# VHH binders against A-type ATP synthase subunit C (atpC): the designs that were tried, part 7

Target 1, 342 residues: A-type ATP synthase subunit C (atpC), of Archaeoglobus fulgidus (o29103)
Amino acid sequence: MITMIYKGNRAAWAYIVARTKVMKSRLLKPEDFRKLLNMEFDEIVRYIGETEYKKEIDELGYKFTGPRLLDHALYANLARTYRKLIEVSFGASKFLIMKYLEKWDVWNIINIIRGKMANVQPEVVDDILVPAGERDMDFWKTLLVKDIEEIVKSFEGTPYYEPLSKIGSEDMSKIEDGLYKVYYRELLKLNPSDFAMKLFLDFIKMEIDIRNVKTLLRLKAEDATPDEIMECTIPGGYELTEEELRKLAAMPIDEMIKALEGYWFWNDVQIEGKEVAAVEIEFDKVWIKTISKRASNYPLSILPVLQYIVLKKVEVDNLRVLGWGKYYGLPSEEIERQMVIL

## First folded at step 1 (VHH)

Design j03 (framework vhh_5j56_2)
Fold by ESMFold2-Fast, scan of step 1:
Structure j03 (fold): chain B 342 residues (1-342), chain A 128 residues (1-128)
Amino acid sequence: as target 1 above (342 residues)
Amino acid sequence: QVQLVESGGGLVQPGGSLRLSCVASGFTFSYESDYAIGWFRQAPGKEREGLSSISGSEGGSTSYSDSVKGRFTISRDNAKNTVYLQMNSLKPEDTAVYYCAAGLYEWSGYTPEDYDYWGQGTQVTVSS
């Protein structure tokens, strides 16, 4: 007797969330990573070849061997997966997914420029490109055959032009940071017109906080100046606003850590006795747990979709660390320390 | 424009120590960087041998060849855009030209074929 009819906005969110749940069910579980940590490199490739990565491993096996095959197959699968999310989305969900995935335009710009600087063959760079933003693969392939000056000119009239125009006059690291700052700045211009947009913008601001706290801790450990820290941090965080960052950057490291204890991301973080790299992994774990809790609280929203996008990237990163670590004979304990496993 | 410049080589007695530096210009260690930096050496009449590598990404790992494991330590100072190779307990067989190299991918390891940019080298001579 009860008729469940999805109409308008409710139907759009229910549909994409259902699709995302199916995709999320295919992700590797923590127990799978524990099994992989006990395998040798060849066993890992075989195991992954029986998962959702089968298509890419089969297709790229003629061109690549060893950990290179795994690395390229993982990025190719990531691109296909993100494109599939865009293809099955519509309306507000498609708009927000595409806006978030524009981060991969920054990834593609950076890797193409680095490839040109290193005189890497276009085919090698092509295999790690992720055409998940507004620009399609045809656009990125066109850039692979251009020189750096022509690539920079290709972004005239876009917000990415300003940082790219500084190539040759500023360090490449500042240009890369500038490109990510542009990405976040453009996202934060979106109007919080409805609940879905508010959830999206809060998610972006919280992601910025996680990035900023990692940057603060890294650069303070390296005795960076407040101005250097401000160049590498991103304004518009949830609690780490530009003003808060400037205040924290001026503090001695011990006082800064004490001040950070009051922020949303500090609860249950284990930092004692850990290297900076291990502390950053702890914040990545805090972020994943926070996303999970918020997505559970708002199950008919953009949050389960963003959760999947983040978890898929984490899985790719973990498998890359595992593949290279095992190939070069690193101890399992050392490999596990570099992975984000919950 | 990408350049790597090695320094810190020289003459040292067996059992001595040296620290080599590799300064990068035209690119830097970005927190989202996929550049890997490796140390290599080449003695006269021998092939180029990989010694150690360090990931270009934050939280990256290090690796060492069996010939130097426990004696050499690779480290980086991202603020100074510099990678170091601390060489302890030096032996006459460590005499070689030492090179640093940068690879596009963070997990390039210590195989020469994985690296695209090379420095000009710095001579290390261990003799009594």
Scores: ipSAE 0.000, ipTM 0.274, lowest interface PAE 15.5, mean pLDDT 82

Design j04 (framework vhh_5j56_2)
Fold by ESMFold2-Fast, scan of step 1:
Structure j04 (fold): chain B 342 residues (1-342), chain A 128 residues (1-128)
Amino acid sequence: as target 1 above (342 residues)
Amino acid sequence: QVQLVESGGGLVQPGGSLRLSCVASGFTFSSGYRYAIGWFRQAPGKEREGLSSISYSGGGSTSYSDSVKGRFTISRDNAKNTVYLQMNSLKPEDTAVYYCAAKQFYYGTLSPYQYDYWGQGTQVTVSS
């Protein structure tokens, strides 16, 4: 006999998964991207203006033009979509969705600091903020009027303070890596008390593996030292543990690539004749396929929800690549090579 | 780690020319990394403005602000990991600190807030 507690939990997952399927149905299909690749920039803007991005394009058109209008509209839609997902969730699903989307707190911190360093007007930064984490838009708007020192002090007593305190003494890239390490470290502290938590944590560890293999290949190609590679990788991966990363970082690149063939993410990856950027896209495709398969295997879980969150972000990234590529007059084949289309 | 070092600034008379260089380390332009490079400038009391950008793929697609279009030319030497800004017909209004910046994306923009890595800058002064 199923208890009322079990029945309630099952119904809750069924509800959020059903809502997520509706949202997922509004995503662009691979065929839509192929049509867009045959369009010129102005045609693309008109096409996107007749999709779920219409509201943001209409609202932001007074402030921005050209591909900047697309960028700002895409991020504004992303924020609205993620907030909607949180609003329709509850209980365990809401908790896990909010924890995952805290990644956007790191995005917001980085963009506000970059904006201050470049002396950009606050309203320009405001349009790319994604208040999808625990901190609301009022918090982020308050930071827009502070200087860098005040912003750093606003994070005293949080895990983000240590990397932020290095601003001015370390490269911004190291500070960004430090902030993402904090995000993943905090997520990995979550107690794997039930099957939903176990699925969530495995997802996070696998996401770390994809990030780490891309970092490893990129830095090895530029002859970075093993210690430099270890500074830029994130501990706690599914198979790319700190020990495994240290072994791989010490190998010559050709030996390292052969060793990587034994890892879960190597299936269906082709690297021969490809630049590092093209290989990174192959790993992004592997990740999306892996998420889709796992979500299919666990259909009444957090996995279909995380699948949607990832696919929505991939769509935004693809549209940015497409918009800017067309605006600069790049050949369609070159633009397509930079996109993640499945 | 990505580092950018600018050089080639200095004092020049109106109508003169300068070539700025930006040497990149921590990545290579020929390796297939998705790094676009932009040139920016900032005069005291003014916002940092974008001047020109060059993408890493597609034959090096370029962009220019209206204030420098026809006078400035951006180019790259992948073998030397260097991006150049050739500045012709310089005006007193071009006096500023010039910055090289990189973003991890294949296309460049003229928006400073979209750039991830910045050089220390090089002073350009156009006398008179």
Scores: ipSAE 0.011, ipTM 0.482, lowest interface PAE 8.6, mean pLDDT 84

Design j05 (framework vhh_5j56_2)
Fold by ESMFold2-Fast, scan of step 1:
Structure j05 (fold): chain B 342 residues (1-342), chain A 129 residues (1-129)
Amino acid sequence: as target 1 above (342 residues)
Amino acid sequence: QVQLVESGGGLVQPGGSLRLSCVASGFTFDYSSSYAIGWFRQAPGKEREGLSSISGDSGGSTSYSDSVKGRFTISRDNAKNTVYLQMNSLKPEDTAVYYCAAPSYELYDFTGSGEYDYWGQGTQVTVSS
């Protein structure tokens, strides 16, 4: 078990935070997204080509057209940006950044397997892969040409093997939940004896709370049983512990919503008149605001770095929603409802 | 899990009509989905062209390319997990393989991802006299 093998000091935190602030300054602002919502697809590509995505747009523009150009460029830039954070980090910061970014291995595993199950061409899945976790792009490309049994075997000796071994005997949604449970379970084993580790673990627990409240609301709207809800939620949240989740899952939806009003994530959420998907976006906004506040309170810590990692992914997600929505002629209002813009 | 199967193509005379069907398995079309579900076509030697999309939100927003606007109508039957493309006033230029496509609706962390990840096999439409 690795616990505080990579130790840093205040100077090391100041260094990575300074590098992160430079990267954060290049993120698109809310006003940029509002301008993009008024553009046609070709204008969006040109606009993005004048941002930090210029390198990827220039390099990939002769190979790809349409929204596939954006997807390739966005995910290639995301991977390059995350790899740059790892490269410039050291000590405790590098350890924590690498641990958090292991989430992308889970993302890649799920998308490759779902693609195989749906008989999707490997080229389509390749568009959305992000080699920002433990494994590089050569590894993921090797999996794209393998069958499911060979893919599962590639994870023997890792903690992901156990849930993957259930493919064929359990629903894929349960396997996906199992993979994320493994990711979070492994992170929560880290010893909080150090202040940096405590801030990191509190962040992870709060992220789990946001995932769990979204899962609770979605599954309750689908009339899922308490047992089904518990199978889909992740234990170890900040306030949505396993005990609290069991209590909430047993409540009728109206009583559950009233009980949820007492939790840290409920303030500033706007739910009246919104469908479940729109409510989930409101919780994503609450999470971003909470990260920003906590990063400001602990400016020489892992929190500004995690804030950047989260905001960079939100930007990529927003640009993908925008690109595909505009390409297929969705109204700007509908596209905006799917985006997380503060 | 998500599979799309197109049907309803065939040979038709100019000015005729066809209705294409797209049956989804492992994917439910309803008002909770905010992502576009679309119809595309590709003629030999040409790039794939987007024709029409329909959303799953309460607004049920639809869009149409200029080449088919007023002639084609997209609709869905959520009880049958089927999306239809009603094609009227068909022209020889409408000859192509027609595809149905759906996005990956997966929230693998706190922000979702949506793109047209799932494509049907295609159904041939030939408009000739």
Scores: ipSAE 0.000, ipTM 0.199, lowest interface PAE 16.1, mean pLDDT 80

Design j06 (framework vhh_5j56_2)
Fold by ESMFold2-Fast, scan of step 1:
Parts: structure tokens; C-alpha cells; sequence
Structure j06 (fold): chain B 342 residues (1-342), chain A 128 residues (1-128)
């Protein structure tokens, strides 16, 4: 019996993992992206219109054209896919999936507020909303008719209110960082009492490390102070804890890079001679490889589900880079350098 | 499926030395691994106690219980996917079944309930 207590219950995850494998099989493959890189913009839209995105391309084609059609269709499909994943999940899996996807509540808040600031038409913002968190589409649509002050007030009593209350007195980028800090802080409060929760929290801490190393490198390249770097990083990482980040932020960039070689995320990363944006893509690739390896090691767990969620977003991001890059006539090799293809 | 296999147990005289091996399958060791491997033992009529643990991340941080500090050393060979426990200055009270265990969570731990995968155990008897 003692062995069974420490083993954990993996059988409970079989159903959602099986559903997730079917959804994952429908993702575009690296070969598809290579084909798309050889196409012109109009050919790309036609190609995507014959994939998982057909429904959204067909439905939004009357309203949008060009890269805007592709963007709106991609996010509409992302929302539909994530909602479907929540709907077919149950018990512990549903709880963890919903907690992770609450990140999209932060996405929705940011896009609605930025849309108001830029005087963007409400229907344009509506098409990029992803109602995959705790709040449904009716809630988000209600915010589209409110002014910024009313939107902020709508979050009174939630952890998101504190950063939102600083709108008008702080730069929007700092408010966005504050919202993501709230999201991760709330996730890290979850009790690591069982196997599924431990795997989930480990995944979240590693995601924080990837975000933090990208922030650290970008801000050091901009000659930011240690205090400015700490303001933009997220506490609670796997190895980039607040204490470790303070030590790294105080180092000159060359010493910092040497110190970073000792961390888990340094595997397979190539940073020499690269611009900051290219280095950030390298860390995104390391993260995807790490997720894949860990999901393979624990195939009857939350990890294959989280892997799918991440890969689906990466696919949407890649298609957006491809669409806008081709529309503006960027060379295929330059577009490819901005994509995360694995 | 994660599986752990212990070997190297046996009969040894007080003051002697013994090296236990733990071979892992279903995952691999590296400095970037999320897996921590621990050594535990259980003597007849006693609770299972943690002895030593090694983390796979950031060069392999190690920990030891007070009962074995200075006598036991944990190490790893990532190429062989193996973790070792070198046991020196063995005492009769070290007689127990020794278990290798793995957890998918960063950092070391000496708490048995935090480990998800367990080997079958290997008997160590310290007697004249």
C-alpha cells in the first residue's frame, strides 16, 4: 500500500490526455510552415482556409480582409479550441486547465484597455478576445461598451484591481506586467499536495523562468538598473527565484550570461551573435523542447494537456508572424527567424 | 513508464563500505532534469526514513539526513542514467531495506510522501 500512496493516480488522466492527443494531431507540422514560407500572402490565406481555421476564415471573411482577417480568425479559433478543451475536461483536469487558461483573462483585459486608449472600434477588439478563463464572453462583451474607469471598477474585489487602479498614473507596460504578476502569484498559491498539482506547479515555475530570462536579457541590453529589472520580473520561478534574480541583475551582462549557463534552460540555447529578439525565440524553443520531454516522461498527467495548450498558441503566433511578414514583403528567411518552428 | 531498479545490497561487516546503484528508465538524468532522486531505508518495525537526495537541475544539489552526514555520499552518472549511494563506516543500525525513489518536482526532499516512483528495494545487512 505504501508504494501505491507515493505512486499517484495516473489512470484518472487517460481520458483528457486521449482527447488532447487527437487535438494535437490536427496542429500544423514543421513541413506545413516550410510550405507556407514559400507562398505569397493570398496563397497563405487560401491554405489556412482549408485547415482547422476554415470555420473562422469563412465566418469573418465578410468583415475583414488582408492580414486582419487572418489575425481575427486565428484568435477566434484559439478561443473555440480552448473552450472545447475546458468543456471535455473534468474534475482535477478541468480545475487545472481553467486555472492555467485564466491567463487569457489578462489578455482580454489588456486588449480591451489598449483598444479604448487607441480608439479602436469595439468589434475589432471583440474578434481577438479569448474567453477561456473564469469569465464568459458575455462578461467581456459588456466591457466593450464601457469607458476605462468603468472597466477598472468591474474588477473591484479581484486581485487584478490593484494594478488596474494605476492606469493614468503609470505606463501601460508596467500595468500589463502587474496583471501577469497577479496571475502567476495566484497560481503559485495552489497547494502542492498531490502528484497532479506538483507537476502543474513545476510547469508554472518553469514557464516563469523562461519569461524571467527573456526579461532579464532584454532589460540588461537596455542598461536597465537592477531595481528596474526586478520590477519587471516575476517572483516564484523554478530556479530564477527573487533572490537569484537580484544577484543576476546586479552583474555586468557578460558575467550574467556566464552565470546563466548553470541554469536548466541553457540546454541547446545558442545566443552568441544574436539580437535580443532572436535570443528570446531560442528560449521559446528550449521551453517547447522541455515541455515535450517532460510530457513524454509523464504521459498520463496534466503535462500533455499543457503541452497542447502551449503548442496551439505557438502555432497562432507563427501564423500571425507569417501573415504580416508576407503582407509587408519581408524575405522568407527573415520571417522564419521570427518564428518558433519545432 | 518511470521505473527504478536498485542493486548493490548485501551482507557487510561493521565498519565496512558498500555502494548502491539506482538505474532509472522512462526518463533521463541531466543537469536540466525536473527529477529528484532520493535514497530511503526502512528497518523492521521502523518508519521509512529519507537518507539523501540529489536534484537533476543546476548541477545536482544534494542533501543528507543527520544520521548519515559524513558517512554516505550520493552521486550520479547521467550517461548511465544511474544514481549511487556510497555508504562508508557502516554500523549495525544501518541494517534495512534501501529504496531508490524519484519525484517530478524541482529540488531535493527527504520526505517519503513527496516521492511518486519507488524501486522494489535492496537489502543491506550490517553484521559480523
Amino acid sequence: as target 1 above (342 residues)
Amino acid sequence: QVQLVESGGGLVQPGGSLRLSCVASGFTFSKYSSYAIGWFRQAPGKEREGLSSISGSRGGSTSYSDSVKGRFTISRDNAKNTVYLQMNSLKPEDTAVYYCAAKYYSGWSLTPSEYDYWGQGTQVTVSS
Scores: ipSAE 0.000, ipTM 0.139, lowest interface PAE 17.7, mean pLDDT 82

Design j07 (framework vhh_5j56_2)
Fold by ESMFold2-Fast, scan of step 1:
Structure j07 (fold): chain B 342 residues (1-342), chain A 128 residues (1-128)
Amino acid sequence: as target 1 above (342 residues)
Amino acid sequence: QVQLVESGGGLVQPGGSLRLSCVASGFTFSDLESYAIGWFRQAPGKEREGLSSISSSGYGSTSYSDSVKGRFTISRDNAKNTVYLQMNSLKPEDTAVYYCATEYLDYYGESFSAYDYWGQGTQVTVSS
């Protein structure tokens, strides 16, 4: 592997990268997931209770049982971990980490509104809020006591207001998609003023490509129209620009797949004989491998930090899939098919 | 409040097909990224069996039990708040009440007790 030399302020990145490396070393390994796949639900909870999730499992055990306990503990740990990462960061690293983690503001908005629509107790929603963006927990807790109209008004003057103003006149799925589009659109407005910002923006554009290729393949398999596909895709990808997406969406599925083979994310992807969901997991694996390679090439940069953030989320997703799959009695092979294990 | 309503069941001959629908009201399937929607069945005198699930993670990662793999397909229409189970090559042993459920509605239904939000079910009978 050739290591690229970053000529910026190396010392500014050394500390946060070192802290992130320690945190990354505590992530579950592929062999841990293989052990967990051979366990029953109660054994999984006990196993996870002996890891870095111990604090959350112990603290939440009085409120929840079964897979609900695991789910709440995983998101509580995720919030604590991301907050710790923000706390130990500074300057440019803190700015970029906080910008990326603003994705969790979208998560919080959606959870609070959906909770209100479903008449959920505020304390249940509180346990899964991830205050990892610029807004702190006090802000999010204030929203839990407001009605939907007041919550929407709380975002007046922000770019999130426009999609939220459509609550009641559009389906919530469209509003959720609108909120994520706002998140990515705002990130792409950042000025590529230095090398760190350029690495960050390339990362975001590549993440959009992975999201878009999964959406494109799924919706084409469902015989969606080109307009429906464009409604669900995010503009500003690295190679899947709006123009490219429009061309691909108009193609028959076989021609589209052939055309996709030329894109950066297609290398080593095997789709033959696989269901759409399995193909989407292949792209998630491509993304993780791409992040790892780029982080190795720029080891004193934002990329190792973003790698950790992504891997931590993947671990939480895998554990959640394991917990619910085992609880429902699904075969281990079927559970593994939904997991991203490298 | 929140409701899950199954439909599409009925009497069908062996080898036939049925498409079940699960419609959510008061809640949507596509809104939070931490849920999964599952199809389950229960025959008289037997335990409830998980058949298939679809994840909320934006793209619909799916899972199937060995008893239905290759015959049943789960899908969703987020705009209609509907999850489907396409059932092909039906066998007499597929006769059961079919239920739609979600951890997500369990989760948001009661904070101090784990339970599943279940519809009332839809009867599927496979006989000639």
Scores: ipSAE 0.000, ipTM 0.256, lowest interface PAE 14.8, mean pLDDT 80

Design j08 (framework vhh_5j56_2)
Fold by ESMFold2-Fast, scan of step 1:
Structure j08 (fold): chain B 342 residues (1-342), chain A 129 residues (1-129)
Amino acid sequence: as target 1 above (342 residues)
Amino acid sequence: QVQLVESGGGLVQPGGSLRLSCVASGFTFSEYGSYAIGWFRQAPGKEREGLSSISWSGGDSTSYSDSVKGRFTISRDNAKNTVYLQMNSLKPEDTAVYYCAADSLEEYFELLSGTYDYWGQGTQVTVSS
């Protein structure tokens, strides 16, 4: 046991962890996903309508049908769940939960702007907004009625302004990457002043490593240049720092894979057939296993809470893959290959 | 070695108040930094119940169990190396032996008796008429 002195509110950690354990117990199990993979689309909707998603499916069923009903219900439930975590948290736990969930500010900005560009009705965009960051729903609804130029101007004085100012001159995908880079850059500026902050920042750096290794492998398989790879990766990882990424990006793919075997995220990786998409899913599984292990080692900390936040998002992603896959008549085996199931 | 001595127990009428004191000595901050001090109680036929804790270092991080929140207040006097538990609106259900305990590891943030390294001998609190 490492001797650690933490100056924080013990009540906040005890309460939020206890609440999180109850919420985590309500997540779908691997056995549930196996059952869902044997169902047709309409059966899946009915099954999910009898779970914690019942409220959202009932409320949104008059607006939407098909897989879009699932998408909107899943994101609405995600927003409600994350807001509940914020509402029941206190002190240091609330601060760190809110900082992590600020990632959804980027989600909201992107969806509002894409919605404006595609002339999507504001109420449709409203159904997929997740007001889980520092900005509340009133802020996001205000943006929904503005034009793109006004939305960009609303972020003047914030770190998000620089990538947003490039709308119209750069591809939207590059602007989206820029917004996520801002999110991680701002998080990494937080001072590791105590053990809770250290655990949080290590978690963020490790999450960046998982994102970076997936990006590196995907872009290398697409014969991207080192400069293109560096444009799409996020600096500040736990071991995949900007310098390490530059070295790896310059290597031929076979040499790069050998070099990657030395990193923390490679040790327990199972790579079948060396398909890029399957390899990316293996790293998502490594991340979930790593979070679980670390949360078990620090059970009254931010880590079990972050574990739940990640697992809830994984569940939503799996259900979306399942819904769309079944709707389009994809074989169950193909759908399962795109899901992260442990 | 860390030593904890409780005092201030006794007989009190329902609705009354009592202040428990825990005098701490033998702390070696060069090893671990600071300690958390917790208050626990044990009634006949029951397991030890965590009530409240306070960090010994600056910032006065505190926690309370639901059974005593709003009625009990933990505080410290660093100059006297003493932690206090102010107990207000006492009920017959508060009758128990009250223990002071020290935890050199603040990592777990739980009022679990098994995580505390050092224990006092206890002081009896009886709430009855």
Scores: ipSAE 0.000, ipTM 0.094, lowest interface PAE 22.4, mean pLDDT 81

Design j09 (framework vhh_5j56_2)
Fold by ESMFold2-Fast, scan of step 1:
Structure j09 (fold): chain B 342 residues (1-342), chain A 128 residues (1-128)
Amino acid sequence: as target 1 above (342 residues)
Amino acid sequence: QVQLVESGGGLVQPGGSLRLSCVASGFTFSSWTHYAIGWFRQAPGKEREGLSSISGSGGYSTSYSDSVKGRFTISRDNAKNTVYLQMNSLKPEDTAVYYCAAGYRLTYSSGFPQYDYWGQGTQVTVSS
């Protein structure tokens, strides 16, 4: 366990928040997504090429075409943007931003392993890798040429080794849960030494709650046992503590849904008549709204920075859903249903 | 262990028809209904092409690429854990290995419609 105590500088928070406000102002608006939903794939690429993604689309257009160009450009831009955010931060803000962005190491591990298991070409996996965590792109590219056993071996001596060692004996979804559990467990070891750290840890615990309610609903729909649910949920949530999760997991699904209405994340969520996937998107919307309100309440803190990081990721997710959906000829209504547009 | 197995490929004359089947195993019935299924093809020397998808749950939402729209029809039988691709008015350029793939609709972490599970493929040859 590592405990870190530090003090934030008000001027440092003002500076990084000001830089973040400028970056946030360049995010696509709901009206942009409405326009994109009426476009075909080639029109979408041209539209995005006139936005903050211009650099990546221009640079990658000679090498990539179709959805590969879009994926590569989106994730390259995401990595560049996050790295820029780290570069302009300092002190407490830099430390917390770097800790949060370690999540992208988990993203890279999962996508490389899933790609190997699904026999997806390494080049396709490379399109979505994001070197925003502890390891650089050269490290991730070396894993693309290794087999699964060698990849697992590469994480010996790290906390990620234990869940990865279960590949072949457990479903990949459980291994993914194990990897995210490691990430959150390590973050929750941080000492709530000052107000900035407390805001950060509350944010992380709330993010865990959103993940846990989605997991709980999905696994209940799949008739999972209470023990299986507890194994796949992440401990340390804001209101979905281990004790609360045990109570919910033991309930029949209808009783559980009624009990969930009492939790902070239930505001404005509509369950009736929706499949599990649509319900999970409603919780993603609740999370974004909650982040926005809390960032407004604490404007000289880490929260506006974390808000930007989350919103930028959501924009990339939405653009990817648009790109692949249009490429496959999905109806606009179906594509919109998969997007998080507020 | 989740597996997808394609069948129904073979040799057919131009203008002919084939029905491909994709059988899923390792899913419970209820979990299977939450997965979207896509059909893809790949000819030698070409990139993998997405052709069609069918949504999870009721399977009411379907999509088609421009190259097959009006000729191919995707359908789902949840009681049999099976997805079908009915291929009509086949052309020599439809010659490829055909794959089915399954993905959870709300996997932003892996990217929808990026698919978690893939079959090993079935060969379709349209002789001119």
Scores: ipSAE 0.034, ipTM 0.382, lowest interface PAE 7.3, mean pLDDT 82

Design j10 (framework vhh_5j56_2)
Fold by ESMFold2-Fast, scan of step 1:
Structure j10 (fold): chain B 342 residues (1-342), chain A 128 residues (1-128)
Amino acid sequence: as target 1 above (342 residues)
Amino acid sequence: QVQLVESGGGLVQPGGSLRLSCVASGFTFSTYESYAIGWFRQAPGKEREGLSSISTSGEGSTSYSDSVKGRFTISRDNAKNTVYLQMNSLKPEDTAVYYCAARDYYFESGSLDEYDYWGQGTQVTVSS
């Protein structure tokens, strides 16, 4: 048990938390994923078609079949769900939800540009757009009819312009990394003026820590240099600051792991005998458990809302892994190892 | 229409080397086109295993499975619309049918290889 003192409008927070509890109750449970792991691909699509994904599966069935239908339906449902969450929010909660979901503006930019590069029909790209940030679907649809140069120009005067201006001179993967770095940098500029903002910023910093420890371990396993590791990490973590990352990156792996045992995210992780991908999933599980614990400790706050947003994305990711894995006939145990199930 | 044709397979002695080629038709490799090309293998009575992948865009980001890391090298020649797999220090356990596969890259990368187009495969046998 924790003793909590919270200042603010409890009635306003109670309302949005109650709304998100209803939405969270509709998420698939671990027992549902156990059932899905025992199904063939067609059975999975039928099962999912009887859930809250029914609308999107029905609407997109004329364009897509197989696992591509599932992918497009999952992202369309994600967009509708996040838009609904924004629609029922207000005041401080709406502001913070919209700021967090601005991550999907980066998703939309990347997919529109990659779609242009691959000569994908605009209608196909439209189906995976998630207009959950400050820009609405009308904005994103306007970009679908522009060429790459015009799209880049549309972000002139925004912090996304600098990485986008490198299209044609740098690898697209570096541009994508640059866009996500901009997203986190802009979020960390928010003033921690009250308790709700401090909870939000701590959440963002902890999310950065999880991303950074996965990057650090992956690149160390690949024998990357300290400078290469620093290029791929995000500054502003909760405990993995730029200074701490620089120290860790310079250590031999055994010394680094011993040092990492002191950080908030290391307790309860099992890394021995696991491949890098499995270790990354362990840290995703640590993050979900940490979010759940903190949301329980601060139940009339932004944290239950952010918990729902994260859990919904995890569900979509798990269903994608299931769909593609079953379609290609992978063993259920192999598919399960690639999923984040708690 | 996307087609992939593998070549370069055959019979080799343990410790030998082979270079597999995958020629793509129906689309062109360029720094501005976004496709991923991967190599997979399947031995009799075993599941299909992903080995390595390379992006056709930009500098060509690569990945490798643990079973081949340090022994196999993937590369591309965009002018020839070709992806190569250089296989060194071959072992009897590397005996399998090797497949080339391609996918659209406009989705965020999942933990599984999400490939839409497959070649017919080329047999690699490592014996005696």
Scores: ipSAE 0.000, ipTM 0.177, lowest interface PAE 16.8, mean pLDDT 81

